VH-VL binders against o27280. Designs and how they scored, part 286

Target 1, 266 residues: o27280
Amino acid sequence: MDSMNVPEVLEIKRIVEESESVKTFIFSWDFRREVRPGQFVMVWDFRDEKPMSVSLIDPVRSEIGISIRRVGEFTDRVHGLSEGDLLGIRGPYGRGFELMGRDILLVGGGIGMAPLAALADEATARGMRVDALVAARTADELLFLDRLEAAGVNISTCTDDGSCGFKGFAHERLLTLEENHDMAAVCGPEPMMFQVMRILDERDVPAQLSLERYMKCAVGICGQCCLDDTGFRVCAEGPVFWSQELSRVREFGRYRRDPAGRRVPW
Short names: E, the ipSAE of ESMFold2; O, the ipSAE of OpenDDE; V2, 0.75 times the mean of E and O plus 0.25 times the DockQ between their complexes.

## First folded at step 11 (VH-VL)

Design X68 (framework fv_cemiplimab)
Fold by OpenDDE, second read of step 12:
Structure X68 (fold): chain C 266 residues (1-266), chain A 118 residues (1-118), chain B 107 residues (1-107)
Amino acid sequence: as target 1 above (266 residues)
Amino acid sequence: EVQLLESGGVLVQPGGSLRLSCAASGFTFSDYGMTWVRQAPGKGLEWVSGISGSGEWIYFADSVKGRFTISRDNSKNTLYLQMNSLKGEDTAVYYCTRGDYSWPFDYWGQGTLVTVSS
Amino acid sequence: DIQMTQSPSSLSASVGDSITITCRASQKIRNYLNWYQQKPGKAPNLLIYEASTLQSGVPSRFSGSGSGTDFTLTIRTLQPEDFATYYCQQSLSTPYTFGPGTVVDFR
């Protein structure tokens, strides 16, 4: 067991309120431990532990950010924390995004924009052209718009209720966009990702998609995050997968497993 | 054996409302998205609406948006289509089918006839 | 929306014949196309999905081919039970759209 598997107790340096339900917790980070967009960390509040995507990577300020959506007891507790409070962080884990080409398309839904925001920063820093399709149920749930704009990202928004941008789903908006990209990165609800993936496939755009599954160990041992029927471990082989890999995953877009291992439909 | 049985199709006046039901058996209902497809007399097939296994993801054709609602009760293995503000052009046989964005429409009911006429 | 067309609208054939039905999409849909058979007064049945994969239980005399915008359904050695209407359907994106159908009747 190496040092990366032991939670490091870190002080919350800053908290950014991204939306009503999403906060970004910022920590000082020693970048001798490399972290890539698309990777995740295990967040420990000294009672429970949950995987969270890294949404900010700032080597200049020696900081990372973790965006957390309030969805249950654990996240309720975390959202109750203040600057100066402590959390345990271990990682990073998993396979992150790989950047290729000159033009990249980001398609994100809800909290799925978290890892994509980090990717956007890296891509723009590398001089890539970045287009982002940001989707949410409502306008107030759209994440990281100011941050993305400041980074020079070309943003297109999509909301279910039409309160901002295109009225409809991300895949529907994507279909109306004619421009192709060298690469796409996708993260959000799996029904969204599945349908976006098909459109990207039709367009021959290489695509990487980030999955979310229940994780316990984060090191590929417990098998809680295994995908049917491939046996891919989201924590080890993922959470970022190429579209070609996910095309082999029967589970993808169709169902997930709860902590007890039961199938839950989307 | 997978079976789908539609019901609720009747004669209704324009502006009226009607709820269709589809009883499913022979498979784990919640594992599949479900879809309504309709066919006007002597015409082709038209996709109407889809719903995911959990019911959280819902899709509609533009022709029925704002007027139709789709729902399901997984405890009863039943799919529903609530149709409001019905029009003459809504006259059709309505089919319940297993499938959604991730699955072809591999099983169909025999359909139920909805007639909208004054 | 993606528009689907079929050709011909109808054709007459005899038992034992080989027939071909064509489906065209208004835009590229790769292989995201399904074929259905419908007999009078009956519900549609899935024949082919993803352009060329035969649905379980469907006779091997049915085959599908094509990619992009042009697709073909072929029925070899037509049987009496094959006289029906055939529909193509794109599964790339909502709203899912069907072709207008091709009626295959007795010569």
Scores: ipSAE 0.909, ipTM 0.952, lowest interface PAE 0.5, mean pLDDT 95
Fold by ESMFold2-Fast, scan of step 11:
Structure X68 (fold): chain C 266 residues (1-266), chain A 118 residues (1-118), chain B 107 residues (1-107)
Amino acid sequence: as target 1 above (266 residues)
Amino acid sequence: EVQLLESGGVLVQPGGSLRLSCAASGFTFSDYGMTWVRQAPGKGLEWVSGISGSGEWIYFADSVKGRFTISRDNSKNTLYLQMNSLKGEDTAVYYCTRGDYSWPFDYWGQGTLVTVSS
Amino acid sequence: DIQMTQSPSSLSASVGDSITITCRASQKIRNYLNWYQQKPGKAPNLLIYEASTLQSGVPSRFSGSGSGTDFTLTIRTLQPEDFATYYCQQSLSTPYTFGPGTVVDFR
């Protein structure tokens, strides 16, 4: 009976600095309203509302975490907040990741590791073997390595500049990884996800990919979260899609649309 | 009508530098990634470099990595290839193509010949 | 890098013949394979993408088949304008790799 569409004003319980540009905001959460890895919430600073992926789901401590990268006016304001300050939260929304099989590969780029960190916690709690390929431009942008290690995840890293692990892109590193998996979950910049998806498709590994498209509302009634004129709505039918679904979407990895409906290239 | 027009190919001494240009028309340039492909005289095709529609995602063949730079100016509908530390093995016709990791190379320019010789 | 080979390196044919060109990848690439045609002194043009999908405007006498490592390009009832060099290219992952080409010349 609790309405997910009514914003709740919640106190910031704890803030974790993940990197120079990323913070995780932790809130007490009533788990009678379930939240799954891959889902998002709408975060309201009493001026603007933006979708943010859930990066921590902890029913034992009754907490959720939301990881936010500083990229614009809204996120800059939120980064200026302190423990004890208030934010409006509504949700969760969207399709979460589905787990199947005995082993899973996670491929994350930058802030895309946020929803995958929550998924790693669930997969390890289920007794699955978890391998994670964590990619970033530089070593200081690699996220959640300590959390993944603590959870028992087998970690491979790559950076574009070679400052940590494999020097190169996620898809180049993936080609050197030998182990097959029952499934994969992928989140990061769409150009990375596009090339990773093709490699996984070749290996017949079912993959779920999480899209970070601009959303005006969380109920799928606006065109700004659609993938194309006949396509899926990210906020309603996503943000998590199977690779078989995304392989039919011509704009995936290539361009998206701004609030005016104009194409914005990757 | 999609058109790609290349320019800049000349004779250059080993160790020299050269910039190639490709002028695009007949489509929304920024909607497409672009690629350079080369062909040595009497030989086959070799992929050189690709660049995404925004210019932010760039990939190189190992043979040119660290020596060549690909860039684009979407306001001028132009693709560039800056070639430094040129070697004899870089002698080839250089083709500008529409397409990258997300799109097949569906239109090609007529090519511009780069000769690296003393 | 994924290596591509083609067979034969060259063949001679007459107008009206049906010909087949083979392309092999050193690793599995599923159906991520494109075919290009290059006439003497001209730029290449795209014939087929994703192993079997004809590019718009390409005559139906051209067809592609195969998956994994082995692929074929078939030209039925060869026409005079089909005398050219044909290249396959893997599109699974960068760096992209082309086959060495197959020259189709007049007998």
Scores: ipSAE 0.774, ipTM 0.892, lowest interface PAE 1.2, mean pLDDT 89

Design X69 (framework fv_cemiplimab; at its last look DockQ between E and O 0.90; V2 from the best seeds 0.00; counts 0 for: pae E 3.0 > 2)
Fold by OpenDDE, second read of step 12:
Structure X69 (fold): chain C 266 residues (1-266), chain A 118 residues (1-118), chain B 107 residues (1-107)
Amino acid sequence: as target 1 above (266 residues)
Amino acid sequence: EVQLLESGGVLVQPGGSLRLSCAASGFTFSDYGMTWVRQAPGKGLEWVSGISGSGEWIYFADSVKGRFTISRDNSKNTLYLQMNSLKGEDTAVYYCTRGDYSWPFDYWGQGTLVTVSS
Amino acid sequence: DIQMTQSPSSLSASVGDSITITCRASQKIKNYLNWYQQKPGKAPNLLIYEASTLQSGVPSRFSGSGSGTDFTLTIRTLQPEDFATYYCQQSLSTPYTFGPGTVVDFR
């Protein structure tokens, strides 16, 4: 596969309906192009381009999966696609997760579970013990439970409405869990991640967190995904950051910037 | 100068409803999460509810879950607390404060007194 | 929930004295603790955040220390305006809980 920043037109091999609002699009992948959990690709529907996390990495089947939540015009179009349809994919980009230790905790919220699902597969394949705290607003929005279970992940769920598992937020559930882990990986809404990060910090658990920002170039040149005040580029230095790095990021958990560069509160 | 001004506190019967308002000025309202804290007469402070800048993220104390709702109108720089099914133990001065999970409660209003009594 | 306690519940002091108030959390909260001052009939004011960082505008005679479960607020050279009730508050997790308060009054 070409290493150039030119989208490769790929056929959608399969579509997995993860939830009412989330689909996973599976593509054949040439693994001469290495991809790591936590990295993202730029998805091009020949009209617009958006960054999406890789949620499945299957070297055996020579496949990757991209999970996309229906949230706007671009994703509406993509969700309208069928198996056999074409998409442009360029990447992967960004810094992925680093696995360390023997016991890992995954904390994910909503679509944030996408990169964590891929990480779970790698971790379990390496013989690590994986605990996953999966959070969503409602039971219907919990993602990848069957997949995680099949991989041997110990799952704890929490929902805002209590429709499944712990009633409350991920950080609240995490506070009730007493187990120690060698490392944590976190991905989801930043208010969730911020609060989870504090708990992990209190527990001295090394943590990596994956951020989502508006990205345009994905190659660190346009500056659209720069973080205040560090100047970290989410597409280049991230999207996976260590908690120590994010502690220096003023905007983390507080606000983000829209395509026009305006501050948008969480 | 940052200012917060609560209003709406009155005498209400048990089971009644009341909406409190907090008018904010002196800062970009939407940039900050806001919080309600109450204080029963002669007692300490109790966290009641928090809301993020956009209003999407909301938190409640167990003592008020299901009965209270928190909201904000960023166009009006106003924070609200809708209190339903009020109980005697809800009697307190209710303070509006700037701050949330990412920010300490650095500014407070003077509070508004809610009295629940038959 | 994380429970907060304070000691003493009240103390009497004189102008010029140095006093120390203690706050304890039911579990470790690292440095996620804030201190507030409240005068009768007034709203609370933030004094210290993250256990030891002095809020802007607060006199340097106020200081905070501690980590884990035990925290202290120290007021050196107590001034007349420092007679008030002081509260600690954990900011680690919801619900954000306050200590019961410590009343500092005139001797």
Scores: ipSAE 0.927, ipTM 0.961, lowest interface PAE 0.5, mean pLDDT 95
Fold by ESMFold2, look of step 13:
Structure X69 (fold): chain C 266 residues (1-266), chain A 118 residues (1-118), chain B 107 residues (1-107)
Amino acid sequence: as target 1 above (266 residues)
Amino acid sequence: EVQLLESGGVLVQPGGSLRLSCAASGFTFSDYGMTWVRQAPGKGLEWVSGISGSGEWIYFADSVKGRFTISRDNSKNTLYLQMNSLKGEDTAVYYCTRGDYSWPFDYWGQGTLVTVSS
Amino acid sequence: DIQMTQSPSSLSASVGDSITITCRASQKIKNYLNWYQQKPGKAPNLLIYEASTLQSGVPSRFSGSGSGTDFTLTIRTLQPEDFATYYCQQSLSTPYTFGPGTVVDFR
């Protein structure tokens, strides 16, 4: 049975309140369906279906965690659910992160830390040295700090309002950090990723960046996740792209498209 | 043709407030980020503040943080700069320009002069 | 903040001359550098972005080069309309600082 096309209805096993606006929903998972950091799932609440990042991959406990930020009607409904309630999950989909070298930098903005938390677990398990720059608008929106610290990740924080760590944007903090990484993984708001990518490019650090686009099919057929000028499908060739691939994409960092195909600025 | 027209520059006392406007035409305003750049008399250019096409991403120079706010009304094709707690060092011609973190500053208005003096 | 400097602060030249203006950044910025021209009493105009790419409508006598921290703007066969002040500006990171300018005067 190909789970990529048919949602499986799963019981919510646990709910972790990561912040006022973010919850992690934990499910039992059959790891014959492999899951890699950077892949996504489609979450179905029996009315609508949205792509969500996998933040926890635990084959030992046979568990998967999906972190969801409350931003609209769909996510409001999902946040109102309790342990024991049901959700549909299809996937995983997309190309995940590849790990290289000994030293990795993670740069995450807001909910973008979710797939990077999963990647940090894999990187530390491989014996890599992991630095994470965790960004948010305010201190109470910084995600996964305790989990990353417990894993041995060296954390730097920044907040737009200065309530925790560096006051400013992720790219501004990055200019003040050590330049000795073998690779970087970046996920967050696309304007943040654009500005971070420029600095990593200047430093000659190989970078992988995870994009978010509107999706319907999630398997590359409907064309809703295509990037202008390249034809890359975010759900198939991505969501994780190398910075060299994104350098060919004029759209990156500048605009996106809504479900009707209209340009929407960032 | 792309046109940017600033207005609102006047003489203001220190500690006062002033709102500048920039009327845009000849392009799809919401597709582009916008920036304010100022130039004190006889001096060079100074980047002041930028705003993305949606208005969600906003940046300020340190010298104006907390005193200035930037906004846009995409339905009126207008960019704004609200300047509070004005100081003598804010005396300058203020230019409206098209561009932000993702685009170079390719079109400029004629500028509007703000003078802060007692 | 990334500080930008320019050299010379001013120069005198004649129509037909070839001139070079330099710009230096306080840290590496790769090719994330733009050049602007400003005539007296007028708004600036974009000439070059990403160190070497000419803006649409800019004459081919303008060229830019450099990467890292050191950049040059070259004007070959100077024309009467080229007498102006020239500014460099880094686009790597906020704040997007400008250089102090170079005045090119008619001799």
Scores: ipSAE 0.474, ipTM 0.809, lowest interface PAE 3.0, mean pLDDT 90
Fold by ESMFold2-Fast, scan of step 11:
Structure X69 (fold): chain C 266 residues (1-266), chain A 118 residues (1-118), chain B 107 residues (1-107)
Amino acid sequence: as target 1 above (266 residues)
Amino acid sequence: EVQLLESGGVLVQPGGSLRLSCAASGFTFSDYGMTWVRQAPGKGLEWVSGISGSGEWIYFADSVKGRFTISRDNSKNTLYLQMNSLKGEDTAVYYCTRGDYSWPFDYWGQGTLVTVSS
Amino acid sequence: DIQMTQSPSSLSASVGDSITITCRASQKIKNYLNWYQQKPGKAPNLLIYEASTLQSGVPSRFSGSGSGTDFTLTIRTLQPEDFATYYCQQSLSTPYTFGPGTVVDFR
């Protein structure tokens, strides 16, 4: 029941190194503030605040995890922190994933596997069959394989360079898989999500896609959080959207906008 | 309005290299992915390669993987196709098109002829 | 790869005729199919995308239909400028593939 708009200062309980560029920061969490897979929080280092997807939701241990890729000044500073250091956390925000049916396909690219790892935990806890297609540029950038294996998830991998699993892109691998699913959840770079969405649409698989556009935006209206032609704000109305909603958005998979309203291409 | 102008097509020997260019005008170049499509003399259309608006997402036909490289310079509104280890089967008119995975090929240049022969 | 075929390979018609060209995909592609027209010595131009959506500036005598694996392009009241080669192209996924083309000639 706490205000989501006031940052709570939390101690970093544990740090998991997922790869050379990705760390998961684990905090004790009071689950009177419910958190669902697909939601995000605002992480504050007392200088700057950025949105980050929740990658671990563990009510039994009373913990949440937030996975952060090192891509700029803010994330470099946060990566320099140690267990016992403090961060401000606001939230959760946004619409989470919905689960339905008996089996689910997860398609994740890079850091996009973070919210999908949390979803995999919930789906397996509900007794669903979970298949995951994990995509990255190279084998050492594949994320959360250990967590997915521990949860009993059936994993397929693909890398651009062929260093692990299928050599190629997620959509190319998906075309060679003729398995049916009751639903899918997709998170990663929009070019990957665009092509995956079309294949799932052909198969009549309802898909939910999580947009990463909020990474540089504060909560509310900003250039990167507004969808072209629809006016949707990712942080307010998303970040999770049904594929039928995204099929009407001309900028999806093509470009996003900076704070000045300029188009930033994919 | 929208114009695409290819250049660089010449006669090259098998095993040779060649770079094609496509100059774009009449639209915001970086808003669109771009594609190369080729057509051998008297034959049909064959998709060769596509590149996203930023240049970071690139796709190739199996027939050219490992031999061709696609790139773009958004400051110059120019698309490139670097062709290495050329084969006789690469002889074709090469068309520059606006569009990729996210947009149909709605505008085409007039093409540039590449002949690979000894 | 998704293979595309067209029927017929060639078609003879007179001005004022209505003609239909068929395109088949080797696997289901829903409505992710485009049609292109290529006149002799010219670059192709886009006629139809997403199986049935007419491109801006294309005459209304052109129409597309179909879904899944079977698609048709129909030209009503054929005009002299319509004598050309027509190509279908699947847009479901890269690598993209074109049909072999259908040549529409004078009878």
Scores: ipSAE 0.799, ipTM 0.907, lowest interface PAE 1.0, mean pLDDT 89
ESMFold2 (binder alone), look of step 13: mean pLDDT 92; pTM 0.934
OpenDDE, look of step 13: ipSAE 0.921; ipTM 0.958

Design X7 (framework fv_cemiplimab)
Fold by ESMFold2-Fast, scan of step 11:
Structure X7 (fold): chain C 266 residues (1-266), chain A 118 residues (1-118), chain B 107 residues (1-107)
Amino acid sequence: as target 1 above (266 residues)
Amino acid sequence: EVQLLESGGVLVQPGGSLRLSCAASGFTFSDYGMSWVRQAPGKGLEWVSGISGSGEWIYFADSVKGRFTISRDNSKNTLYLQMNSLKGEDTAVYYCTRGDYSWPFDYWGQGTLVTVSS
Amino acid sequence: DIQMTQSPSSLSASVGDSITITCRASQKISNYLNWYQQKPGKAPNLLIYEASTLQSGVPSRFSGSGSGTDFTLTIRTLQPEDFATYYCQQSLSTPYTFGPGTVVDFR
């Protein structure tokens, strides 16, 4: 089933260059329509529409930000836009993150730090202690470090190539960190999230994981609402899921499906 | 019927290079991560490296990091291990196995012996 | 790295015996532990994964238990084909590590 909402045409107020491949597009937003960390919007360039996580939620300035990585034709076109240009935005959609307890761990990989940056802002505003593990392939792909520092977040970094922080993967770095947390939020490539989830499960830390591929289900376009598993099926609005649910899903972290339903490995 | 068949094991001098291959059949190769596990003569099992179904997620044991490279060709159903700067302690039977971070090592090949000696 | 130890390093048993092998992890690994059997001159085969789930085709006389740091593999009514080396392996995180093995010998 299709979405009932129509895109609003909004002016790009400001563009922040996060890295060579990532930009944050900032729009004025009417907060009579609440937006929560972990939710996404549909971004329309007047030809194609794609789901994008909200990475900045600023009610004081009446702004939202949407961070977009350049990976294909649509994102290439959007990256070519300038301040003052127009985009269609509809939403927000999906389940946002839930905050509980007094301390939270954020584990983000690449562009997955985008929704977690918004969550960090909310968690610190609520007086929570926030630890963030920021992972990327290389140092130049680490995102939002300045924003996290400004928000008072305790930051650890790791890069696959060792160009910044711990040399290795997020799960390997996490294994060396002994701190307990009341909850965790995880967003990034599914292989990273799968391995991080196992460590959090061992520590009895409830985790929420954000899966981009289930954003379509939240807007009523069902292609990925049911997960392949022997004896278990996850039928829920995405993109945020609890680790307890995902631990029983065979395809999580292993493969996804293309528009034709064909398996695409991670 | 799932089958894994390793090849390439030979005697090689210290500092040399060698490439091992593993031919897979009986399953959709790209749906599974794959690993290499080795066993030195008279000793136990040691995980060497793993690779995801697409080939994009790769992990190594510290003992081989920087010297070994794992890769796969999904069009040929073949897994590879490129071994460089070989040391005497790399002498072992090398097993190809189905499985990585997301799946147990549920099928193993018969192994191929690599001997590093002068 | 997560270190794995097994006890005993070897044991002698007779057909019909029940035996238990212990595996310990240097840190908590929940139930992310697998058991493998290796017969002389052969490749290993998977017996049990996630501490207690029996692999398809493995006889029901094999069972696994435990969580956290302490795990056991039990073989009830030992058969001639069960004389082999048994390895535990943690699957919590890379680098994956195996125990040193337990040799189950005749007599």
Scores: ipSAE 0.722, ipTM 0.863, lowest interface PAE 1.5, mean pLDDT 89

